# Designs tried in a protein design chat: VHH binders against q9rw55. Part 2

Target 1, 281 residues: q9rw55
Amino acid sequence: PQVEQLARQKMWNLAERFVAGESIESAIQAVQALERDGIAGNLDLLGEFIDSPAKCTEFADDVIKLIEAAHAAGIKPYVSIKLSSVGQGKDENGEDLGLTNARRIIAKAKEYGGFICLDMEDHTRVDVTLEQFRTLVGEFGAEHVGTVLQSYLYRSLGDRASLDDLRPNIRMVKGAYLEPATVAYPDKADVDQNYRRLVFQHLKAGNYTNVATHDERIIDDVKRFVLAHGIGKDAFEFQMLYGIRRDLQKQLAAEGYRVRVYLPYGRDWYAYFSRRIAETP

## First folded at step 14 (VHH)

Design x32
Fold by OpenDDE, last read:
Structure x32 (fold): chain B 281 residues (1-281), chain A 116 residues (1-116)
Amino acid sequence: as target 1 above (281 residues)
Amino acid sequence: QLQLVESGGGLVQAGGSMRLSCAASGSTFRNAMYWHRQAPGKQRELVAGISGDYTAYDDSVKGRFTISRDNTKNTVYLQMNSLKVEDTAVYYCAASLLRGTWYDYWGQGTQVTVSS
């Protein structure tokens, strides 16, 4: 803890590249700065894993405050949440607390024409997350709530297909969690190939697609694919992490593609930053 | 709040040059800017874009057109060289403020006619 504290104090100058500050205000300013370059924002409130129902609800309240602040600042609210952070798996009053809180969050976002992305977590939470996603799409519409599929999971291609009836907005990622070989491709090449499959199939299905990757090869493949199939640039967007490949972000924006940046913020930024350093030294 | 006004269009012979300008009125403007064009019987298409210092061009105009901006004048330019008959179109300036759509503001357009 002492080392972490020291690191936090000394490393903020580096962390600010990857984290949009500790406060709502700093996060909003970061989004505004990106928007000047034609790049949209996706806000993610960083928080510690919370096992208390009360704290989960409090976290949800904080997300709602973020949504309100974004709206007040003239920004269309776009927020990503992990359902575990808002109480998924906890039963209160006969309903999953995560679902209850997600409903509150999405309702607030919808009020302002916003969008909530339900981030996908580890493989053990995929079924419940997709179920809750379906419920929430039914209640609020696919224009206000989306989710994420991870290409490193064997099941993801099937999951994508199973959601077609919802015409869902899906963010495609390679995967962020350490998954066993029993559920995920251990070979990067397979993950990449499955990523392409997910993106291409989702695009062909006519669904809004978020291509969340910094892999230029894949990005180029997507460009070629949409051109070949007559898919307009308004039918999808590229998504990237805050502070990573800023050059590519602006280049894509200049090319007329929709670009959205994932902006984590909050006091609990150290863990996130540490991961970013490891991935992008 | 933001108004875009194109100028500089007209008639030019093939092989000639023309410079379009798009003036933005209002507060200090440094947002991403784009030039689109719509030829007769065709859909509107992106010609060039600028985000920060990054520029991009449609393949059909690469090497011939240059997009630039002057922030002191709140103006974006499209320098068009080696013009071709197929470049004939109404050219539109667009700004991206992301206040609901990716292209929030459009100019009225300026006619560019390239004669053979």
Scores: ipSAE 0.873, ipTM 0.950, lowest interface PAE 0.5, mean pLDDT 93
Fold by ESMFold2, last read:
Structure x32 (fold): chain B 281 residues (1-281), chain A 116 residues (1-116)
Amino acid sequence: as target 1 above (281 residues)
Amino acid sequence: QLQLVESGGGLVQAGGSMRLSCAASGSTFRNAMYWHRQAPGKQRELVAGISGDYTAYDDSVKGRFTISRDNTKNTVYLQMNSLKVEDTAVYYCAASLLRGTWYDYWGQGTQVTVSS
């Protein structure tokens, strides 16, 4: 309808700072601009309501096309995916469809020396995601696939330690899903302290660590920690959201830290952004 | 052809000043550019970086060195004041994310020797 089209246009005015457009071309141009600033990209094709096996496989095909387009544009592919969007939990031909599609995606990225980050979703998917992560590292190597741990979950410290045999590349985040207090810290102070524990333990273990936060106090704590422990800037990176604190992103890049920026894009940005507005009026 | 070419090095007396230049060609002239140095017997270390309007310096040179750029000449500079013998090193300019990672393109270097 005409009303929906007008609402979409108004919503885009709010979203355009945080979303790298609808097309592969706009996303690639955004990464290239970041790279000129010394900042790497993390591409994320937005998808909502991917409910059927056919839609999941189509979404995986679209991710593969993104990887191909990034490579063709001179970008080393770095893409995040949600396993639910590619069929996690859907049995096809005696195997989890998410695992089948993830293999296809990671194989394409590996062909170009690239990397796939497996996003962590709600707490009910953590076990299967970590199992599939272990399988995929075994098949492709830790240099081509990583995953995420969420500091608000009580389980995350134990999960981190359980993965050390893989020497895994892990993104540490606080968490953004609505989780009950039976599985997640309700108090922000506890989440923040557990975030530091996850980051510091992973760095001390000698594993590549992605410090995904805009919290300058935590960033400063990480800087002090790595200096005190002789950890080089090639052992970790800071990660931030597209359109948030570009001043801090460039300042960290000027200081010689590795910085990567999450770049969501796609035609489904409207559904994505609308859900976020509806959840937090 | 992609090049980073440093110049302006040489011999200078302690307390003196010197300006290094890094001429960049093609896509090597980025908004983010860096100066590193390697002293005799030491590892190469970051001295100064610039990304657009943002600059940063190693603590050992802060207040004495200034990184700057001239976009009309595709050149980045390192102005070095109040030079000390410990600043003696080969100075390199660098760029990131030309080959898919950080600090993946380097110049050949220019020698700076500070005499007492």
Scores: ipSAE 0.824, ipTM 0.937, lowest interface PAE 0.7, mean pLDDT 91
Fold by OpenDDE, fold request of step 15:
Structure x32 (fold): chain B 281 residues (1-281), chain A 116 residues (1-116)
Amino acid sequence: as target 1 above (281 residues)
Amino acid sequence: QLQLVESGGGLVQAGGSMRLSCAASGSTFRNAMYWHRQAPGKQRELVAGISGDYTAYDDSVKGRFTISRDNTKNTVYLQMNSLKVEDTAVYYCAASLLRGTWYDYWGQGTQVTVSS
């Protein structure tokens, strides 16, 4: 902890590239800066050590504050949350706390025409997340709530197909968690191929697709695919991480593609930053 | 309130050049800007875009058209060289402020006619 504290103080100058600050204000400013380049924002409040119902609810309240602040600043609210951070798996008053808090968050977002993305977590939470997603889409509409599918999971193609009735907005990612080979492709090539399949199938199905990757090969494949199939640029968007491949972000924006940047922010940025350093050459 | 006003259009012979201007009113000009065009009977299409210092062009105009901006004048330009008959269209300027849609503001358009 002491080392972390020291590191946090010294490494913030490096971390600010990947983290949109510690405060709501800084996060909003970061979004505003991106918007000047025609790039939209996706805000993610970083939270660590959320292990009690009270903390989950508090976290949800903080997310709601973010939504309010975004609206007040003239930004269309777009926020990603992990259901675990807001109480998924915890029972309160006979209902899953995660669902309860997600409902509150989405309701607030909807009030301002906003959107909430339910981030997908590890494979053990996929079923419950998709179930809750379905429930929430039913309550608020696919225009206000989306979710994420991870291409490294064997199940993801099936999951995508199973959600078609919802006409869902889905972010496609390769995967962020260390998963066993029993549930996930161990080879990058397979993950990449499955990623393409997910994206292409979702696009062909006529669903709004978020292509969340920095892989230029895949991005190019998507460009070619949509061109070949007469899919308009308004039918999907590219998503990228804050501070990563800024050049590509702007290039894509200049090309008329919808681009949205994932902006983590908050005091608990160190863990996130550490992961980014490990991933970035 | 942002208003976009295009100018510089008109009649030009094939092979000729023309420069379009889009003047933005208001304080929020530093946003991504785009030129679109709509030919008779066709859908509106993106011609060129600028995001920060990055520019992009439709394949049909690459090497011939150049998009640029002057922030001091709140103006975006489209330099069109080696014009072709198929470039005939109404050209529209668009700004992306992301307040409602990805293209929040549009100009009224300016007619460009390229004669053979």
Scores: ipSAE 0.882, ipTM 0.954, lowest interface PAE 0.5, mean pLDDT 94
Fold by ESMFold2, fold request of step 15:
Parts: C-alpha cells; sequence; structure tokens
Structure x32 (fold): chain B 281 residues (1-281), chain A 116 residues (1-116)
C-alpha cells in the first residue's frame, strides 16, 4: 500500500501535465483556464474495470454529475463517453444498457445546451455504436450528440457517407486500437491520406467536422482546403490532447480557429497513464 | 458588469496610423482577445487575435497591424499602420467562451475611416 502510494506520487509528477486531476472541481478549473485562452474543453471522466450493470449505471450517474457541475460553473457541457463504460453489450429490460444510459446522459446535456460525443472503440463495436448513434441523433438532434470515425479503418469512408442524412457532428481521428490488416490500413501514409479524405468529404457535405490531430501537415492542409472552398471557421474545430502542444493550441486560437482540448480526469488516472507510458516507451 | 468598450477610431489619411483601444471589465478580459471589422455591405471578419503571447493576423493586415495588451489596464490594442482605404470599417473587440461558444461577447464597435 505504501509502495503503491509512493509510485502513485512519482507517477503524478509525470502525469499532471496530461490529466486534469482526480475531481470534478479540478477538471472544471482546467476547463475554465482553457476558456480564458479561447480554447474549449472536452471532458472525459476516466473509468477502469466497469464490468457490471450496476457499475455502468453508477458511472453514467457520475457523468451526469459532471455535466451538472460544469453547467453550474458556467461551462457549456461537452463530454465524451465510451458506450462500453455505460453498458453497451449488456442487455437489461429488453434494451442495451449502454443505450439506456446514453439517453440519460444526453438528455441532461441537452437540458443545458450541451453536447455528448460517443467515442469509437475497437472495430468490433463500430456497427452497434453507429446504430445507437443513429437512434440517439433521431431522439435528441445532431446538435447534442456526435460520434467518432477512425481513418485507419477501411470501412470509415463508407460509414461517413451512410450517415449524411443525419447531418452529423463527427470527430475524425486516426485510430488508437491494435487492429488487424484485414480491417485497418497498416501503413501510416494510407491512414493519413484516408484521414484527409474523411475530413474533406465531411466538410464538403456541409457537416460540422472535428479535426482531432496534432499533425501540423494535416492541420495546414485543412487550413488551405477551407480557404480554397470558402468554408468558414464556424464549420469545424481542431481538437487536441491536454498538455500536448499547448503552443499550437494557443496559436490556433489566436488565428481564430475553434480549438477544443481533451481533458481526462478521475481517480483512475494512474491506471490510464500507466497504460499510456507502457504503450509508448 | 461585463463590458468591452472600443475607442480611438476616427478619420485618418491613407498611409497614416491609428491606435484602437478595447477596455475590458470583469471576466471579459481574457488571455484570448480578438479584433474584427465590418466594412459597409460586407461580413464581419477577424482582423487579429491574441492568446497569451501568441498573435495572429488576417493576411490583408499582416505586417501593418499589431495586436497587443496591457494587463495592468485590462486593455487590448490594435495598432494600425500604413492604412489603406480598404481598411475603412467598424472595428469590434471580442472575446470567446464567456457564454459557451466562440466569439460570444462583443463591444459596440468604433468607426475607422481612411481617406485617400
Amino acid sequence: as target 1 above (281 residues)
Amino acid sequence: QLQLVESGGGLVQAGGSMRLSCAASGSTFRNAMYWHRQAPGKQRELVAGISGDYTAYDDSVKGRFTISRDNTKNTVYLQMNSLKVEDTAVYYCAASLLRGTWYDYWGQGTQVTVSS
């Protein structure tokens, strides 16, 4: 217990730049600091080992408390959730628990004019997540719920096009899971090219587009594309990770681009950060 | 009370200089502050922005305009040099994320008229 505590303390010195603490209050303060810099927040309550229906519903309750606290602090809520953490794949009362809990979370966010982004996980969850996304957009509107497409998956271009009837707000990411070459591009160059295709197609379709990357070449390509096509800065935003390239975040904000920063927080930060450094020695 | 108050506008000859001020009060004085302008019959457009030590400018004013701030006076400035007739516009000071979105708080504007 004392060895764990000492390791936790030393790990926090490394992690504090990238994690907004353990409490709702510290996360809110971090968002408020970003907002003074002209940068919006994307709050993400960290959760590990959410493996029972009861824990999933308790986690959803905690997300609702976060949304309420953000609103009370004068922040328009913007929260990302993983549907697996709130019960996707667990059948209760004739419905997927993840969908049940997502409704509760999105309803609370909508009450305050807020937004919930449904994070995309590994490739085996894409079909169910997009199906649930369609249901939730139909129920709450595209201004209150969005999702994520991953450029490393072969399917993502088709998925993007299939969602256009919703006029969806989509976050474009490269992808963070270890996926086999049967479903995902193995080469970075192909991933990056497909990322550009996803972003440009979504912008040209007239849909709000979240460009989630630190890759300056892609950021510059997006700037040139929107200028050349008369696309206003109100049609998209750049999204980045807390503590990474704070210089670029502020520079983009000064240039008048919309910038949003991912803010993980919670008592499970130690497990989260330990996995991050184990993945990138 | 929250307010942004622009001042310093007026008539100036082409090639001349002018300094605009934006006095902010309360939470409207942010690390990020912006100047926009609107010429007659045109859309309001971003002219310059600052976030902390980072500044940026529209291509049409780059090298001629400078945004700066004085934290002791809660004031942001726009120094405008080598003025052109096309710079004629109402200039607005703005802040973001006071009410949950970008550019959600504006001053009333100050007129700048550049004569040839």
Scores: ipSAE 0.826, ipTM 0.939, lowest interface PAE 0.7, mean pLDDT 91

Design x32
Fold by ESMFold2, last read:
Structure x32 (fold): chain B 281 residues (1-281), chain A 116 residues (1-116)
Amino acid sequence: as target 1 above (281 residues)
Amino acid sequence: QLQLVESGGGLVQAGGSMRLSCAASGSTFRNAMYWHRQAPGKQRELVAGISGDYTAYDDSVKGRFTISRDNTKNTVYLQMNSLKVEDTAVYYCAASLLRGTWYDYWGQGTQVTVSS
C-alpha cells in the first residue's frame, strides 16, 4: 500500500498528459479545452476493481453525476462505460445489475440529448454485452446508446452484420485485452486488415462509424474510402486518446473531420496509464 | 449574445482578390474556426479550416485562398486570390461544439460574386 502510494505520486507527473485528472471538474475543463479546438470529448470515469453490487451501483451513481455536471457545463454528454463496472453478471431482483444500472445511466444521458457508449471488454463478455446492447437500443434508440467491436476478434465481422437491423452507432477498435489465438488474431497485420474490413463494411451499411485509431495509414485509407464512395463527413468520426498525437487531432479538425478524444479521469488512473505505456513507445 | 458576423463580400472580376472577415463575439471565437460556401443549388461545402496553428483547404482553393486569424481582434479571415467564376457563393463563417455538435454555430453569410 505504501509502495503503491509512492509509485502513484511519482507516476502522476508522467500520467497527467494522458489522464484528465481525478475530479469531474478537471475532466469538464479538459473537454472544454478540446471543444475550443473543434474536438469533442468522450468521458470515462475510471474505476478500480468493482466487485460488489453496492460498489457497482455507487459507480453508476457517479457516472450519472458526471452526465449531470457535463450538461450543467454546457457540454452534450458523451460517456463510455464498461458494463462490468456497473454490475454485468451480478443478479439482483431477478435482473442483471449491469443492465439495470445501464438503463439508469442511458436514461439520464437521453434527458440531455447525450450518448452512452458501451465499451467491449474481454471476449467472454461479448455475447452478453451485445444482447444487452440490443435491449438498450430497443428501449432508448440508437442515437443515445452505442457499443464497440474489436477487430482482433475473429467473431467481430459476423457480430457487426448481425446488428445491422439496429442501424447502430459502433466504435471500431483493435483491442487491448490479452486474448488467446483461439478467439483473436495473434498477428498485427491480420488485426489491421480486419479493422479495415469492420470500418468499411459499417460505413457501406450506412451506419454511423467511429474510427478509433492513431494509425495514420488506416486514417488515410478511411479518407480515401469515404471520398470514393460519396460518404459525407457527418457519417463518421475519428476517435483518439487524450494526450496522444495532439498534432494529428488538430490537423484532422482543421480538415473538417469529426474528431473525438477519449478522456479518462478519476482516482484509478494508475491502471489506465500503465496500459497506455504498454501500447505507446 | 453569441455572434459570428461576416463582411467583405461583393462583386469582383475573375482573377481578382477579396478578403472576407468574420468578427466573433463572446465564446464564438474558438481555436477552431471554419469557412464554408454554398453556391446556388449546391450543397454547403468546407472551404478552409483552422485549429490553432493548423490549417487546411479544399483542393479547389488550395494555393489561392488563405485562412488566418487575429486573436487580438477576435477575427478570422479568408484571403481569396486569383478568383474564378466557380468561387461565386455565399461564404459562411462557422464554429463547432458550442451547442454539442460540429458546425453548430454559423454566421449570416456574405455573398461573393465573381464575374467573367
Scores: ipSAE 0.816, ipTM 0.936, lowest interface PAE 0.7, mean pLDDT 91
Fold by ESMFold2, look of step 14:
Structure x32 (fold): chain B 281 residues (1-281), chain A 116 residues (1-116)
Amino acid sequence: as target 1 above (281 residues)
Amino acid sequence: QLQLVESGGGLVQAGGSMRLSCAASGSTFRNAMYWHRQAPGKQRELVAGISGDYTAYDDSVKGRFTISRDNTKNTVYLQMNSLKVEDTAVYYCAASLLRGTWYDYWGQGTQVTVSS
């Protein structure tokens, strides 16, 4: 008890730069601080061991409470969710529970003019996530739900093109999962080049594009591309992680670019960071 | 009461200088504040921005215009030097994310007219 509390405090001292605390209130306050700097938030409720239908629905309920609290605090809700955390892959009443819970979350966000981003997870979930994304865009509109494509996957360029009929809002990321070379580029240079292709193709298609990276070379390439093609700053945004390169975040905001920052929060931050630290020498 | 009130505009000869002020009230005085302008027949364009200690300028005004702030007066300034006829526009002060989106609160604007 006393030893564990001391360890928790030590870990929080290291983590507080990158996590917006345990509570909805601390997350809301963190977004409000960013907004004063001209930077928008992307809220992400941390969860561990969401392995039963009941826990998936409770997690979805907590996301809905977050959306309500953000709206009440004058924040336009923008929340990312992993469909696995809300029940993707668990069949309930002839429908995937993840889809059922995503409907509830997106409906609440839509009430407040908000947006839900469906995170992409490991490669085995791409097909079902894109199928569910199409369903949810059809129901709620592309202004209220988006998804993610990962440049390290070979399939992502084709997936991007296949979604153009939706005029989709897509976050482009490099990828964060350990994937075999049969499905993902092993070489960083190939991942980076494919990232540029995804971003540029999405912008040229006239779709809202989220450029999620801290790579200044890629950011500079995007700036040159949009200038050369007459693409306005209202057609895209840069996205970054809370606590990383706050100098760059503010500089981009001063330059008039849209900037959004990922803010993880929740009581599971301790378990999450404990596992990360224990897994890394 | 939310307000952004621009002042300091008027007629000035080319090569001259002028300082615009944007008085902010309530929560409209943010760490990030912006100046935009709209010339006759043109779209509104960003001129300068500030977020904390970071400033940025449109290429057409870089080296001639300076954005600054006075936190004790809740005021943002645009110092405009070496003015050109092309700088003729209505200048607007703006804030972002007051209502959940970028550039979602604007002043009424102040006219700047540069004569040859």
Scores: ipSAE 0.822, ipTM 0.940, lowest interface PAE 0.7, mean pLDDT 91
Fold by OpenDDE, fold request of step 15:
Order: sequence, then structure tokens, then C-alpha cells
Structure x32 (fold): chain B 281 residues (1-281), chain A 116 residues (1-116)
Amino acid sequence: as target 1 above (281 residues)
Amino acid sequence: QLQLVESGGGLVQAGGSMRLSCAASGSTFRNAMYWHRQAPGKQRELVAGISGDYTAYDDSVKGRFTISRDNTKNTVYLQMNSLKVEDTAVYYCAASLLRGTWYDYWGQGTQVTVSS
């Protein structure tokens, strides 16, 4: 623990590029800075490793505090949560705790015209997440809650199609978890192609699409696609990670595309930062 | 919070140059700024944008138009060179503060007419 503390202190100067601070205030300031460049924010409170119902509820409370703070600062709340962090899979009073807490969070966001993205986790949680997503969309509307699909999963095209009746706002990502070949494409080329399929089909369906990638080839393909199909720039947005390809973020913003940056923040930033370092050696 | 006022428009001959200005009042701005234009019977289209130090242009104006800003004057500019008849439109300045819609502040527009 002492070594970790020292490491955290010494590495913060590096980590601040990828993490929007440890506090709500710092996170809000980071969003405000991005907004000056025409870039919107997506806030993510770090701390996903929670194993008690009480802690899950506390985490949800912290997210609600974030939403309140964002509103108070004049920022439309836009927050991503992992349902596992708020109690998915835990039963409380005959209902899934994750669903219960998500409902609280989304309700608060809705009060301020905000949006909650239910982040997709590993393949074992896809079904329950989509089910809960459907429930929550029914309760709050697609304008206030969205979810994520991962292109590396074989099932994702089907999942996307199955959600069309909801006219959902969906963030498309390649995938963040180590998945077995039994459920996910092992080859990057296949993941990339499936990503394009997901994005293009979702756009053609007339659904709001979040193109969450730093892959310029895919970004260019999306630009060409929307132009060819007469899809307006207001029908989708590009999403990127805080501190990653800041040049591209601003370029896209200058081009008039909607750009939103994913901003993780919180005290539990070390694990996240470590992953970012690994990606950008 | 923010008011945008365009100026510098008018009549110009094809091949000529014109500089548009968009002055912000009510507050200082350092936000992403854009120029749009709308020709008669056509939809409003993005002409140029600036985000930080990054600029972008519609293909139809690349090499001819330049967007710039002077933060000390709270003004964004559109230098238009080698003007063409098809550049005739009302030009609008827009700011992205992300407080409402993506373009949440617009100017009243300034008419640019390019004659043959």
C-alpha cells in the first residue's frame, strides 16, 4: 500500500493527461475546458471493483452527486456507468440492485435533460445489461439512457438489430475486455469490419450513433458513408478517450462533427491509467 | 450570454475578395467558432470552422477562404478570396458553447453577393 501510494503520487503528473482528476470539481473543469473547443464530455466515475450492496449504492449516490454538480456548473449531465458498479447481479427487495440504482441515476439525469450511458462489460453481462437497458428505455426514454455494443462480439450485430424498436442511442466500440474466441473475433480485421457494420446499420436505421473509436480509417469511412447516404452531422457523434488523439478531437470539431470525450475521474484511477500507458507506450 | 454580429458583407465582383467579421458581445469567447452560409433555395451549410488552432473548410471553399480569430477583439473572421458567383449567400457566424444545441449561438447573418 505504501508503494502504491508513492507510485500514485509520482505518476499523477503523467496520469492527468488521461484522467480528469480525482474530484468532481476537477472533472467538471475538464469538461468545461473541452467545451471551449466545441467538444462535449462524458463523465465516468472510476471505481468499478465493488463487491457489497452497500458500496454499490454508495457508488450510485456518488454518481448522482456528479450529476447534480454538473447541472450546477451549467453542464448537461452526461455520465457513463457500469451496471456492475451499482449492483448488477445482486438481489435486493426482489429486484436487481443494479437496475434499482440505475433507475435512480437516470431519473436524476432526466431532471436536467441529461443522459446516462450504460457501459457494456464482458460477454457474461451482455444479456442482463441489454434487458435492463430495454426496461430503462421504456421508463425514461431513449433520449435519456443509452448503452454500448462491442464489435468484437459475434452477437453484437444481432443485438443491435434486436434493439431497433427502441430507436436507441448506442455507442459502438471495438471491445475492452479479453474475450474468448468462442464469443469474439480474434482477428482485428474482423473486429474492424464488424465495427463498420454496426455503425453503418445503426445509422441507416435512423438511430443516433456514437462512433467511439480513434481509428482514423474507420472515422474516414464513417464520414464517407454519411455523406453518401445523406445523413446529417447531427445524427451521430464521434467519441474519444480523454487525452487520446486530442488533435483528432479538435480537427473533427472544427469540421463540424459532434465530438464527445470520455472522461474518467476519481481516486481509483491507477488501473485505468496503467491501461492507457500500455496502449500509448 | 453571447451575441454575435456579422459584418463585412456586400456586393463584390467575381474574382474579388471580401472579409467578414463576427463580433461577440456580452461575454468573452474562446470557443469553437464557425461560418455557415445559406444560398437562396438551399440549405444552410458549414463553410469553415475553428477549434483551438485547428481549422476546417468545406471542399468548395478550400484554398480560397480562411477562418481566423482574434481573441483580444472577441472576433472571428472569414477571409474570402477568389470569390465565385456560387458563393452568393447569407453568411452566418455560429458559436459552439454546448449549452443547448451544438450550435447554440448564431448571428443575424450578412449578405454576400458575388456578381459575374
Scores: ipSAE 0.847, ipTM 0.940, lowest interface PAE 0.5, mean pLDDT 93
Fold by OpenDDE, last read:
Structure x32 (fold): chain B 281 residues (1-281), chain A 116 residues (1-116)
Amino acid sequence: as target 1 above (281 residues)
Amino acid sequence: QLQLVESGGGLVQAGGSMRLSCAASGSTFRNAMYWHRQAPGKQRELVAGISGDYTAYDDSVKGRFTISRDNTKNTVYLQMNSLKVEDTAVYYCAASLLRGTWYDYWGQGTQVTVSS
């Protein structure tokens, strides 16, 4: 514990590049700073792995506080949550706790014209997440809740297509979890290709698309694609991680594209930071 | 409420130069700013944008137009050189993002006419 504390103290100076602070206030300030550059924010409260229903509900409450704070600061709330963090898979009062808490969160966001992105987790949670997403879209509208598809999964193209009736706002990512070859492309080239397919199909379907990648090749392909197909810049947005390729973020913003930055914040930043350092040496 | 007011438009001969200004009032001017234009019978199109120190231009104006800003004056500029007849349009100033909302603030526009 002492070593960890020391490490955290010493590493914060480095971590602040990738983490928008430990507090709600710092997170809001980070969003405001990005907004000055024409870049929108996506707030993510970092939390420890929690396995108790009470802690899940508490986490949801904290997210709601974030939403309130964003509104109070004059920012439209845009928050990403992992349903597992708010109780997905736990039954309480005859309903999935994750769904219950997500409903609370989205309701609060909607009150302020905000948006909640249900982050996709590992492949074992895809079905339940999409099911809950469908339910929540039905209740709150696609303008207030979205989800994420991961291109490294074989199923994702099918999943995307199956959601078209919802006209959903979907963030496309390559994938963040270690998945077996039985469910995910092991080859990066295949992941990248599938990513393009997901993005292009979703755009063609007329759905709002979040292109969440730092891959300039893909970004360029998207630019060309939308131009070729007469898709307006208001039909999609690029999304990037806080502190990563800030140059590209601003460049895209200057070019008139919608750019949104994923801003993790919270006290439990060390794990996230460690991953970022590993990915972006 | 952010208000944008364009100025500097008018008639200019092909090959000439013109500088447009967009004055912002009512809020912090430190936002990404853009110039758009709409020619007769055409859709409005992005001409130039600035985010921080980063600038971008439509291919049709690259090398000829320069977008800049003066935060002390809350003003964004579009320096237009080597003007062409096809540059004739109403030019609009816009702020892209404010409080999480995209492209909600536009100026009234200023007419730029380039004669042959």
Scores: ipSAE 0.836, ipTM 0.936, lowest interface PAE 0.5, mean pLDDT 93

